# Ledger of designs, part 184: VH-VL binders against o27280

Target 1, 266 residues: o27280
Amino acid sequence: MDSMNVPEVLEIKRIVEESESVKTFIFSWDFRREVRPGQFVMVWDFRDEKPMSVSLIDPVRSEIGISIRRVGEFTDRVHGLSEGDLLGIRGPYGRGFELMGRDILLVGGGIGMAPLAALADEATARGMRVDALVAARTADELLFLDRLEAAGVNISTCTDDGSCGFKGFAHERLLTLEENHDMAAVCGPEPMMFQVMRILDERDVPAQLSLERYMKCAVGICGQCCLDDTGFRVCAEGPVFWSQELSRVREFGRYRRDPAGRRVPW
Short names: E, the ipSAE of ESMFold2; O, the ipSAE of OpenDDE; V2, 0.75 times the mean of E and O plus 0.25 times the DockQ between their complexes.

## First folded at step 7 (VH-VL)

Design y9 (framework fv_marstacimab)
Fold by ESMFold2-Fast, scan of step 7:
Order: C-alpha cells, then sequence, then structure tokens
Structure y9 (fold): chain C 266 residues (1-266), chain A 118 residues (1-118), chain B 112 residues (1-112)
C-alpha cells in the first residue's frame, strides 16, 4: 500500500458469522503498516465508504478482521458478499488503546465488543490478566464469548432481558464485581459508557472509552467528526479517549444529534 | 499459595475500639477487592465491609456504617478494619476474604475473635 | 435483615442425594444476581464450593452442583459422604436497603 489515504483493494479471505446480524470479514494485511486495537479503517464497497473498527489483528497469520453489524444499505450490501469478493480498505486511522499495568477490565456493549476483542488478544498475548464484562440487550447479541474464552479471558455477561447471565445493565453488573484493575477499556452505547466511567472513576481505575460516532472523514480536516465542548475530531483525535478527556465533554452520555444536527437527550 | 492471616482481635469493653489487620500473600494484592465477613458464636455469616483494589471505593453493611472503617495498604499487602463504638452485638469471628469472580469470596483467612464484653 | 432463606437443617444417609434451597426475592436472585455457595466444616473458615450459580473451583468434586431458577437457587450433593457434614451458606447481592452482599442463614447438613 502506497498511502493510507488511498484504498487498497483486498480480497475477502474468510467470513465468520458472529450472529444473525454480525459478520467478521478477514483480509491478508501487510504489517509493515502497523495496526493497533481501537483503530479503524475506511471500508469501500465501490459505491460508499464507511469507518469500521478492526476486531482481529494477527501478525503471525498476516491477517486483520473487521466486524460489521447489519444496520443499513451499506452494511446490507457488504453482508451479501462472499469469500473471494473484493473491498477497498484504507487506513488505519485514529488513536488506539494503550495497554498499561498487569490487570485489565474490558466492558463491551453489543458490537462495541469488536475492538475490545482485538485488545483482549493483545493483552492476553502479553500475559496480562483480562476480565471482560460483555453486555447486550439479549443473549443472541452477546459477541465473541467463545473467542474470549479460548484466549483465557475471565468472562461475565449481562443482558437487559435476563436471557443470559445477569439481568440488567452493564453498570449494574459492574457494581457487583468489586475487583479492581490497572486500567479499563470500554466500548458500547454512550449512556452505558457514561455510567461505567463514573464507577471506574470512583474506583480509581483509569479508563479508555471508544467513541465511534461522527467518524465521517478519515482525512481529519473536514470538521464533521467533532465533539461539541472540546472541538476534538473523533477521526483525528479519537476514537479512543481517556475518561479525563470525556469528563470535559458536556454532550457525552447526555445528548445525541438528530439528522439535522440538533441536540436530543438520550 | 494464596494466604490471608488476620490479627488484632481480642476482648474489649462496649464503646471501645479495635483495629484488625489481614496480611495477604501469594497474589497481586492491589488487583483484588477485599472484604471482611463476620460470624457471631453459633450464628451465620454476615458481610461487613469491602474495599476496591486501589482503595478508591468502600462499602459497608448498614449495621456498621459510621462506626467501622475499612482501609488497605497495598505497599504492605495488608487490609485493615478500624472498629469504633463497639457493641455486644459486634462479638464475632472476623474473616478476611478475597473478592473474586462474580463477587464470590474465593479465599478466606482463619479468622480472628472479637469479644465485646466486660 | 435476612433476605435469603435457607432451611436450618437437612439430613441424609451415605450415598443419597440431598438438596439445599436458597430463596430470595426480586431485589437479589430474582434480579439475576449470581449465587455462590460455601462449605464450613466445624471450627474452620468457610470454603468456596460453587461460584456464579454453577461453576466449581479447582478441587471441588462433581458431586456438588448448583442451579438457579427465578428467585431461588439450589445446591445439590449426590453420593453423600460422611465428610460432607458441615454448614452450607448461599450468598448473593441485594440492590435494596439490606446492603450490597447478603448471606443465607445457613443449613446444617447431618450425615446419618
Amino acid sequence: as target 1 above (266 residues)
Amino acid sequence: EVQLLESGGGLVQPGGSLRLSCAASGFTFRSYAMSWVRQAPGKGLEWVSAISGRGGSTYYADSVKGRFTISRDNSKNTLYLQMNSLRAEDTAVYYCARTSRYGSFDYWGQGTMVTVSS
Amino acid sequence: QSVLTQPPSVSGAPGQRVTISCTGSSSNIGAGYDVHWYQQLPGTAPKLLIYGNTNRPSGVPDRFSGSKSGTSASLAITGLQAEDEADYYCQSYDSSLSGSKVFGGGTKLTVL
């Protein structure tokens, strides 16, 4: 690849069905261009381009994986592809997670487990103790449990409807898990991340949170990926932020934006 | 190889104070929340207090709030329970316990007896 | 106040099956909080027997199993042996005024 800003056309090597709505697309990757957990790539289907977090990083096999949930026209088209088909990929972009200490907590909601699964692989490969709290609305939306278990991760689950594990929200489950950690990484819906961040702050656990919304421009000069209170551009300065940075953003966990760009409460 | 050793128990008069200690070894102490659990003679187990691994969060049973203070010194691998304004009802064996998976207590010390009477 | 109810005693003969119940409410077991079980031999500290409803720590025999349904949990002991004579406690978390962690009242198992 000449430049990270020019898409490289890659063949889909393997597709893993994670659930009815989630697939992981695996590509050969040239690791002369480093990829870290928490970074994203732009995926181009030769019609539209969308940002996707990297969910598998395997330098030994020279592979990366990108997990995609079916939520609209672009993702529906990509889900219709087969092994051997082509996609354009450019990147990686953004700030990834930093690993520190010996014990790490991962808290993931739904598809937010995708970047955390890549982080879990790296942390376990380094000999770290990894605890994962995997949350979803229902049991069939819990992702990567077999992969995490195979890696030696200590798993706790919760579902809103009680169909698997604890019945309730991630932050309610976290209150019953009184273990402390050297750091935490969190990815999921913003209201969940806000509540989890508050608990981790009270426990003196430094946390990194992946804020994936507003990743509209990989070049980083368009201004479309912007946090209101700080002026941070998610594609240029994120998507991973420390809890200290997010505590300064009044919008985080309180407001979202409608299609017209107006603030709407969660 | 995990060991928890309690000390500091004894006989004390009502209204008095005691400080319990628990020396931990065989694991990364700062990575685990720790708890105190007590058992009155011939009675069942009662959770008393818990502290997060770095000490930033503390939790107390209603029966001891305002009277007991849990703390830890991670440089010494030691857990403490400061007990003030002791009552006859506080008479019990006090166990140091490590909080583990799903909030269970996977290792316990042998306990130290606290007797509140004349 | 106690929020988890266990029978005060159960008994069985060697080789038999015995079950110990732990009954809670919507603020604890019914809310999906995990149930853990402890064995306490006379004069000793409790030992973790089952964690997270169904899991056995290393060294705990298959004869011990846990289950959970609705607002209740059960500990089952099959192939009862003399050394199983002990007090057994369930433990969970309660989201109400009773505090964060709660134990059952305990059950004395007598092997006849």
Scores: ipSAE 0.007, ipTM 0.537, lowest interface PAE 9.6, mean pLDDT 85

## First folded at step 8 (VH-VL)

Design ea1 (framework fv_azirkitug; at its last look DockQ between E and O 0.88; V2 from the best seeds 0.00; counts 0 for: pae E 6.4 > 2)
Fold by OpenDDE, look of step 8:
Structure ea1 (fold): chain C 266 residues (1-266), chain A 121 residues (1-121), chain B 107 residues (1-107)
Amino acid sequence: as target 1 above (266 residues)
Amino acid sequence: EVQLVESGGGLVQPGGSLKLSCAASGFTFRTYAMYWVRQASGKGLEWVARIRSKSNNYATYYADAVKGRFTISRDDSKNMVYLQMNSLKTEDTAVYYCVKEDYFGYYFDYWGQGTLVTVSS
Amino acid sequence: ETVVTQSPATLSLSPGERATLSCRASQSVGSYLAWFQQKPGQAPRLLIHDASNRATRVPARFSGSGSGTDFTLTISSLEPEDFATYFCQQYDDFPLTFGQGTKLEIK
């Protein structure tokens, strides 16, 4: 039996308030179970279960962090928890990011910065130069800025309303940035990722993008997270995909499927 | 750039009161716990008080030496942390530092320049 | 409380030499140990956190090692600006406690 498929009941060690709507929950972790940036875990509050990206990987403290945005009933309950409370965690699952080269560009939007923050830590630990383009609707929704800065990341911000940094979207800001990165990692709203990917492809920058889809089993069995025409399972073949892989995915940047399997536009 | 600027130090008689202030800038103040740490002249460092963030209900903690006499508070809207010191004793004489906790809430990462409190008759 | 003891009290060395500072905790603090540098008239500056992680903008010549009860701060090759007092501090348990300091002075 693979122990990774059994939820482990873990105590919340620390809670970091990232924003008004985002909290990071920190847990002790046995690193005999390897976890990579870009992978996700299934969080169980003993009522429901949702996939969440790992946003912190700290082998020194033997801890992981999971950043959760308040968006519905499940996350509302989780956000009501305190340090010392319990959650069930199973995983990690999925394909994480692969680091290559010396210079990496991170492009994140909103909660999409969660896995990228973990990746930033790994990249900087490896001595890579890390540039991060952090996007959000407003300044208050920008995530992990202090953390990234502390890690030595070169940060560029953009907001839809211009309340911080560049006024506009991430892909617009990206067009103004230098083109000297060996690879890029992207995570955020799919329309953003779609535009960013196009720019990166034009620049011949290898790019990995983390997709968000409805996941039920997390083990590639139920098919709820299958991408049209390819059969890619976001939980198994992803959630991190190379741009070349996503170029084969017709629905990418265009629509997704809801829990009922219906097409819903972005 | 993280900046912590203490003020309010001075000379006070034993039994007197003093309120220290610390103005913070250069980081998302509301996210972090703040501390006061003091250092007597030529001596070591001593933790005095801690106040956690709103997400942790502004929980406060005190060293035994100051419990019941000192009160730490904060105003997130102004990026300020305070230390109300009552019933001051001569042994409270020290430079008082405003200290920022790290992002994840474990260690001290930035210190202010300090403000001198002298308790003497 | 966890008592933190540093040794030696004073260390006299010349620029270019290797400095080794010790910090011992009365009980295990895991890796929750920080090192600070303090120059006269200045506030402490974080050098190392979590026993072995260099803080931002700390030169590579500074390194921390150890876990549990025994910790070491190493300066591989002393620079003139490195002569100061160094404090270790545990943050495993409250109350937070500091060592008494090691004064690194020029020989």
Scores: ipSAE 0.871, ipTM 0.927, lowest interface PAE 0.6, mean pLDDT 95
Fold by ESMFold2, look of step 8:
Structure ea1 (fold): chain C 266 residues (1-266), chain A 121 residues (1-121), chain B 107 residues (1-107)
Amino acid sequence: as target 1 above (266 residues)
Amino acid sequence: EVQLVESGGGLVQPGGSLKLSCAASGFTFRTYAMYWVRQASGKGLEWVARIRSKSNNYATYYADAVKGRFTISRDDSKNMVYLQMNSLKTEDTAVYYCVKEDYFGYYFDYWGQGTLVTVSS
Amino acid sequence: ETVVTQSPATLSLSPGERATLSCRASQSVGSYLAWFQQKPGQAPRLLIHDASNRATRVPARFSGSGSGTDFTLTISSLEPEDFATYFCQQYDDFPLTFGQGTKLEIK
């Protein structure tokens, strides 16, 4: 039967507890299927299928890692799995980050740090200087700090409640940081990304932002991941966009769409 | 900065007991498996015990030589790892190291300075 | 159980020379092999993980190679502080096992 891309069933090799609500699931991966930081996969638990960002790309061990926040029925079921259990994986899909220059700024909010952790590994491996602003609501939700430090990343933290680092939002902390980066990569809650993008645009720092939108097919057929003003499909033309591309999009940072495609506030 | 500080070593007679402690700091302790590894004087290294994180049900593993006599445990609220050693034998004489595995749970990345256990009549 | 055997048992060299230390596993461990340095009276220090990846703050003169059953640690130009005991460890499966060590001593 004719079909689109079919999930490959893979064994969970390792599970890393990143926080109380986030786990990274590590799988063996055949790197003939190239994977780039910022791309995503569709994870199938034999009942439902959801897009998840790749957070680890390790050709030496022939592994990828996928970080999943527990937020609903699907992710609750996946978080209940153990090493040796099976998941289906389709992909990778989407446009990944492009690295430029010698100095990169990463700005990540919550689970948005996942694709940026993979990018940090690639950037440091290329000899770039990497600064990361890691944001969360609380100290216990700051992700990948140990991993980023081990990779040689210069870390700044902020928490909404002030329990670790700067008290406040990522864009507020960003205003206090040096402006000498060749590029930036941003991923997190869309309101945060909008505010960060505005600051980076004012500083003339080239920026790439990674967006999550509701999606089903991952190849652009269903249209559920489209941006309002452009018809861009997050799964096909993104999820990584240059800030210039997003400046033309009125919905960015203002509202999201529910599974039925209706506008709802963030 | 990662720090692992062992304590509780000492001199004990065969058949006796000791409890070793390891105070951990500088990393997100609750997400890592923790280990005890020992080294007899002038000899090689021998893995003794492992305890996994809460998300892995605190599963414990022991080397055959200590199984049934040693118990590894942890207290995530205090960032502590313990090794209860019962029915000690002269072959258990060694420096005992508290060790953590790397972020992904594959290899040993940090070791404590060790605590000496001497089992001698 | 995977037995890990190191050679030579002792290697006598002078500062500035290249050192080559070998580690053999009784069955394939893929790339799951680490190298440690231990100076007298000190805890072991991780040098190389995953056969060839240098750990943080380890000087570039240390390098690892190999896969499967045959592994090598190379020190390209010996410094006085490099004279120590080196051991390898497989972490492919339990029980975790260490080599018996190679003592690198000054000629």
Scores: ipSAE 0.131, ipTM 0.621, lowest interface PAE 6.4, mean pLDDT 86
ESMFold2 (binder alone), look of step 8: mean pLDDT 93; pTM 0.943

Design ea2 (framework fv_azirkitug; at its last look DockQ between E and O 0.74; V2 from the best seeds 0.00; counts 0 for: pae E 5.7 > 2)
Fold by ESMFold2, look of step 8:
Structure ea2 (fold): chain C 266 residues (1-266), chain A 121 residues (1-121), chain B 107 residues (1-107)
Amino acid sequence: as target 1 above (266 residues)
Amino acid sequence: EVQLVESGGGLVQPGGSLKLSCAASGFTFRTYSMYWVRQASGKGLEWVARIRSKSNNYATYYADAVKGRFTISRDDSKNMVYLQMNSLKTEDTAVYYCVKEDYFGYYFDYWGQGTLVTVSS
Amino acid sequence: ETVVTQSPATLSLSPGERATLSCRASQSVGSYLAWFQQKPGQAPRLLIHDASNRATRVPARFSGSGSGTDFTLTISSLEPEDFATYFCQQYDDFPLTFGQGTKLEIK
């Protein structure tokens, strides 16, 4: 294993408050360790370590950003930190998104927009046309809208409660959008991703989907992030998969695993 | 569309007070540091005051020329920035701009239209 | 405090000519330098950030270059609408400081 498998202690350079429950922590980064949109890092608060989305990749400023949703004790502690405080970062890990063509569709639900925001930056820098469907339960939970707008992304929103944009689920909004994309990138709740994948497959749009699974080692040794049918490890062979790879997986969209590895329904 | 709209300027005598307001819209106001920058007639630009976001404890900073006399504040629930100006001097005469930093807090990306403050007997 | 000095104070040129405006910082600011345009009666408008990155909807005739202490704004072929005062501003170190401005006079 190389030096990226030991956490590097980094100073929090800047904190961006994305929502009431999501913050982006920005660190200086040596880009000799390449980072691709769709990869993740393990964040260490000197007590515990959790996987987190890379949402900003800025080689010009030599910075990365890590978006963290407050969901429990670990993330509560991290959200209490200030600029100048320290965190351990190991990684990056996993397979990132691959860009193709001239027109890309991004479909993100909740914190799933984090890796897609990084991808949007790269796509626009390459001169691609970027459409984003940004989904959340409520308007207050829509993420990265200011940043996407500034990058020149064409944004469509949907909220479960209709407080902003289309009232309904992401896949319902997708059915009403134009079908003129060369590829799609999807990240969010697994049931949403399954429904979106089905629509994109029917339209013959190549799609890449980013999966979250329970992870411990981040290098594929422990097996806790495995998919049932293929032996794919989300931390090693993913988290980004092509839709065709996932079409062979029985468990995708049907159930999830808790931290103990038990199957639980969606 | 990002908009910054200043108000509260006017003519005031030396030693007087004014409170400037800036109404912000078109962006997630609470996450940005905000500035007041002024420009006296025929002069360059001079920063006046800065207030950071809640995640940075609403820290405030002032140019030496206004320290102790001016107070910057914000109300995130109303998307407002304020500048309370006390003990005004003739050298405070300027157009006062409300200014926002970019998303990541590096450079100024949007300016208000400005509000004129004239301090004269 | 980082002092930012612009030259020349006034630049008189005709439409179609190339304008070159200089900005010098008293200590290195890396690439943390912005350029603004201010037309009479208007607020400043961002042109260039991070020394060389053109801001949104800024015409391609505007370009920025330099790093460290020496920076240049170039307007490749002047149009009458480019009559304005141009400011540079460093944002490497607090307090943020502006150059005194270069007035570009177009005949």
Scores: ipSAE 0.159, ipTM 0.610, lowest interface PAE 5.7, mean pLDDT 86
Fold by OpenDDE, look of step 8:
Structure ea2 (fold): chain C 266 residues (1-266), chain A 121 residues (1-121), chain B 107 residues (1-107)
Amino acid sequence: as target 1 above (266 residues)
Amino acid sequence: EVQLVESGGGLVQPGGSLKLSCAASGFTFRTYSMYWVRQASGKGLEWVARIRSKSNNYATYYADAVKGRFTISRDDSKNMVYLQMNSLKTEDTAVYYCVKEDYFGYYFDYWGQGTLVTVSS
Amino acid sequence: ETVVTQSPATLSLSPGERATLSCRASQSVGSYLAWFQQKPGQAPRLLIHDASNRATRVPARFSGSGSGTDFTLTISSLEPEDFATYFCQQYDDFPLTFGQGTKLEIK
C-alpha cells in the first residue's frame, strides 16, 4: 500500500461525458485506502497538479471517479486524455461529509454536484431518502441527473435561464420547497452556498458545505487555502464544513484568495 | 421515464435485408452506448451489436455470428439507434431488443419491447 | 468467450417460499454480473447488477451475491408475480454472454 502522499499512477478505466465541459474519469482503487464523499484527491498529469473532488465511490467495482470541469490549461490537457491513459492520484485528503438522519437534502450548483453525487450514492445505499436540488446556469450544465435518478434520488432542478426546471437560483428554489430534512449537504458557487446556508439555518436544518479554495499542498502545510480570521485550512479542516463553522468565517460568500494570495470578490 | 421503442421487424427471405430502428427517450441519449440483443423463440439471449457514444468515436462491436452482415449505427440528433441487417439467415430469426447501457457503461439497464424478425423461405 | 451456466433449469416453488438460483461463469468475471427477470411476451428486466446491487424499484426480497465464478440470486419470499424466467449475464469481457435461464414456475 502506497503512502497517501505519493501519487499513484493509475490508468483511466472509463471516461463518462457528463456535459460538454465536464468529464468523469474512473480509476481502479484499493479500498484499503478509505475514501469518503466530500474528500478530494490531487490529480497529477505529470506536469501540474490540481485538487479534484471524488464524485464516485464504488467499493463493489473497486473504483473511484473524479469529475473534472474544463476551465484552464491543466483541465484542457486532462480532458484530452483517453481511456487507458495515465494520471497520478494522491490522497484522499480533507474532511468529507457526515450523514445523519433519514432524510437528506443535497443542494448543488454546477461542478459542485460532483461530491454530492458520491454522497447521494452512500445515502441511498444506507436507505436514506435523498432529495437533490440541482442548479446550473443552463439545462446543458446540469450534472448527474440520470445518475441521481437511477440511484433513486428525488430531483429538483433550477436554471438561471429557466431552460430546465425552476427559473432562478438554488436558494430561490429552496424557498419554494416546504419540506424539511434531517440534514443538508451543499456544494457549488460560494454565493449560492451562502444564501442556501442562511435559509437552512433559519429552518434549523443542520448543513454541511463544501468549500473551494486554491490548494497547493493538500496537507495543511502551505497555508494557501487558509480562511481569514479562523485559520481553517480548507484542505485539512475542510473542504466540508458545518454551517456553524462557516458562520465564523468572515470571507465566506464574500471573497476568496487567488494563487497570489490576493482577495478576489465573488 | 426511459423508453426504447423498436420498429422495422418483419418477414424476410434468406439472403434478404432489413433495417431495425429504435427510438430512445427519457435520458441523455448521446452519452450512452446502445446495444442490440436478440432472443430466438424459447431460447436464451444473445448479444448482437454495440455502438459507443460520440466521445468514444462511435466505436462499434459485433458478435461473431453477425460480423460482416450487420451494421449498428446511431443518430444522436434524433435519439435513434439502427441495425442494418444484410444477408439474413434463418438462424437470425429472433426478437431483437434495443438495449440501453447504464450510466457508467457497464451493464444493461433498460430494454425495449423488442421487434420480431422472421427469416424464412 | 466466457460461458455462463445457470442451475437449475427449472425451479418449482410455491408463493411464500425462498428461491435460490445459481449462475456459474467459466472464468472469473469479478462482480460484473447482472440478473434479469423475463416474463412471457415481455422484455427482460434488470434486477441485480454488479452481482449484488439491486436495480431501481426492485423489491427488497430480491438479492444477489457472489463474486468470481459463482453467483446466486435469492428471492426471500416468492410473490405470485415473481414466477418468470431469470437470466444471468456477465459483462466482464466481450462478447457479452448470458446464461440459458432458470424458469421459476409455480408448484
Scores: ipSAE 0.854, ipTM 0.923, lowest interface PAE 0.6, mean pLDDT 95
ESMFold2 (binder alone), look of step 8: mean pLDDT 93; pTM 0.947

Design ea3 (framework fv_azirkitug; at its last look DockQ between E and O 0.85; V2 from the best seeds 0.00; counts 0 for: pae E 5.9 > 2)
Fold by OpenDDE, look of step 8:
Structure ea3 (fold): chain C 266 residues (1-266), chain A 121 residues (1-121), chain B 107 residues (1-107)
Amino acid sequence: as target 1 above (266 residues)
Amino acid sequence: EVQLVESGGGLVQPGGSLKLSCAASGFTFRTYDMYWVRQASGKGLEWVARIRSKSNNYATYYADAVKGRFTISRDDSKNMVYLQMNSLKTEDTAVYYCVKEDYFGYYFDYWGQGTLVTVSS
Amino acid sequence: ETVVTQSPATLSLSPGERATLSCRASQSVGSYLAWFQQKPGQAPRLLIHDASNRATRVPARFSGSGSGTDFTLTISSLEPEDFATYFCQQYDSFPLTFGQGTKLEIK
């Protein structure tokens, strides 16, 4: 089946409650269709379609997982689904993360941990040392902690309110960490990613960052996810970008475009 | 560190009732289905009951041997899982283990130390 | 229900030897098979899940193989602490079922 055009109707095999607002939906997957951490799929509930990051890649069970945060009408409907219900999935799309070196730092915020969780699994499977800085507003919003721990990931947490771990933002916590890594992968609120990237650049740590933008087609045609000045399409050239690439993107960390194409500040 | 601590076991006469408790810690309790598994002395392991997470509406499932007599419940606010055992039979005599599933809900990854239930006249 | 049968019932070996334990399911369970170790007076401990994946902190000498109906737990070189009873369990379908166990005892 052509992953670029036609959604495959898949049965929800399992639902994992990650938090009050986040659920992971697990599907059987034919791994003849390769999927990489950092890539996304288009989820179709037969009414609307939204891009979602792949948060689980399990070749042993032939499964993938998609973590979805409840944020609007589409996600409300999806969160109302049960095991055995159907969703349309097309993809995967976009550029995923690349792993290099022996030590990797993951910095994630909120639902941004979704693709990083998948990356953590791959990295640990390869025998890499994985450190993860997991950030959220509150302790209850920290994602994938048990999963990451089970995978052998060294976890550091930070929360805005100090309810768990370091009180403060991810970049502030990062400043307190002196250990260096061969590479970093970052995903979360763009202001967070912007600050984290700056710190990593100063430390000469190669970094990949996953951006979130309004995506419509997912195949680089409609241009809704184009980044200003560069013409980068988040769905095609991204969503994972190297820090050097993002340094060329004027809007990064500053604003995004809404579905109407208007500039919206972060 | 994951910990599961069972309590409530003891000696009870046939036809009697007993309520087991399991205190869970070291993991995000609300995310997981919880199970009771029992083991008679010198015998194998037998699944007894399952209670699903909130996301799955706290659905409950029972082995045929205990269906209608046992009730599994949970209190996520207290990280507790319970097993109400009514109409106990001698064949219910066993060590009862509180068990959690793995993160994705497939296999058992941690067991409590167990609590002994003895049903005897 | 899926019946799970282990063999042999008892296995007598010496430290340093290789142990091979078998588990057979009455119907295909895919890779949804786990192995547990249980010592006297203790709760079962997960060793292998999904037929071949070692659980956290499980020594490398333990390995699982198989799919469908036939599964094997292998201990490459027995350590004194490895003498215990081993159970396999399928979690492909409910009710969840366990094998009757293989007792690994010191020769």
Scores: ipSAE 0.873, ipTM 0.926, lowest interface PAE 0.6, mean pLDDT 95
Fold by ESMFold2, look of step 8:
Structure ea3 (fold): chain C 266 residues (1-266), chain A 121 residues (1-121), chain B 107 residues (1-107)
Amino acid sequence: as target 1 above (266 residues)
Amino acid sequence: EVQLVESGGGLVQPGGSLKLSCAASGFTFRTYDMYWVRQASGKGLEWVARIRSKSNNYATYYADAVKGRFTISRDDSKNMVYLQMNSLKTEDTAVYYCVKEDYFGYYFDYWGQGTLVTVSS
Amino acid sequence: ETVVTQSPATLSLSPGERATLSCRASQSVGSYLAWFQQKPGQAPRLLIHDASNRATRVPARFSGSGSGTDFTLTISSLEPEDFATYFCQQYDSFPLTFGQGTKLEIK
């Protein structure tokens, strides 16, 4: 039965301010609906519905967390909510990350760190060594640093403006880091992910990358989340893809599509 | 490394006032709820006050024993937590600890060294 | 308000022995239970959170168990530095409450 396709109205249990522009909203969750790092949910504020990454998966407390960046009218309204207010949640949807080996590299840009924070918790719980390259435009926009540090993650930072850590792009910092990983998980702006994927492929590091596309249905039937070269639907076959799957996608890292389907530059 | 350093304790007469300060470092202070917990000599621990992060509107909560007399506040630009203590009673004599919760606000992960407040005539 | 009680009040043991400390909540707190160690003149130190999760840099000889209302801290083989007072604390609901403590004394 497809009861998960109807939004469930849930109370906001706790709000964590991750940055000036990012908040994590925590809800009670029945884990008979299993959730994997890299999956997403559709968040409904009773006017609009948007896909949001799951950033916390806590079956012990029966809670999930979703991290939402303020980027427009919908997210402005959600950021104005308080504990006790209601949101509709449907999901989870999509294919999550798979863990392998003993040493994992996480590469996250901006809000892309959200699904990677959930993956880091699972990886450390399994006893894996976790390195994270956390990227943002400025120091104040670096996400989840305290949480990752508390989990025992080895953190490297980079910022576009050099205000914290390496000055420059994530892929430039990656070239200077150790090459001792069994796998990588990547999420962030597509131009960043493309450059990071190229380096990881040259190093023969298995990589999984999490993509975003405009979504409406979240179950693969509306076509708004399709990749142009393969017919992959981000909401159904992704959002997490292996690097070899993405190697066949000509648009990846080159352009995106607006809601009308037009090619637009990154 | 997480550090919490309390100051402002001392000797005060009943009915007097003190303001405690806690300087925080080694973590992203503005995203955490902060607490004061006290311990009278040879006694157990007692929660005193809580102040929430900015995302939770800096909401404040107090133990019944101090409600109306104590005010917790914070300054995120200076990484400081304060406890204004008014109308002090001899029962308020204790070591006062500044306490940090974990990232998601479930448990206390770090405590300061404490500052002694003595209320005695 | 959730009352948290500890037993025994005092536990006298020798180095190398196993210590078992109990904590009981007046209503279910799920797994929202922490254990702290406090030595004289020092601040409390977190040992266990979420009933059974060892905090950073806490030796493996410390373990926690239980859920709901009944919780246990176990020290598998006592070291000289383990003789201290131990507190449990519930964080399921406000007001946050602590047990009265168990003093673990050298015999």
Scores: ipSAE 0.150, ipTM 0.642, lowest interface PAE 5.9, mean pLDDT 87
ESMFold2 (binder alone), look of step 8: mean pLDDT 93; pTM 0.947

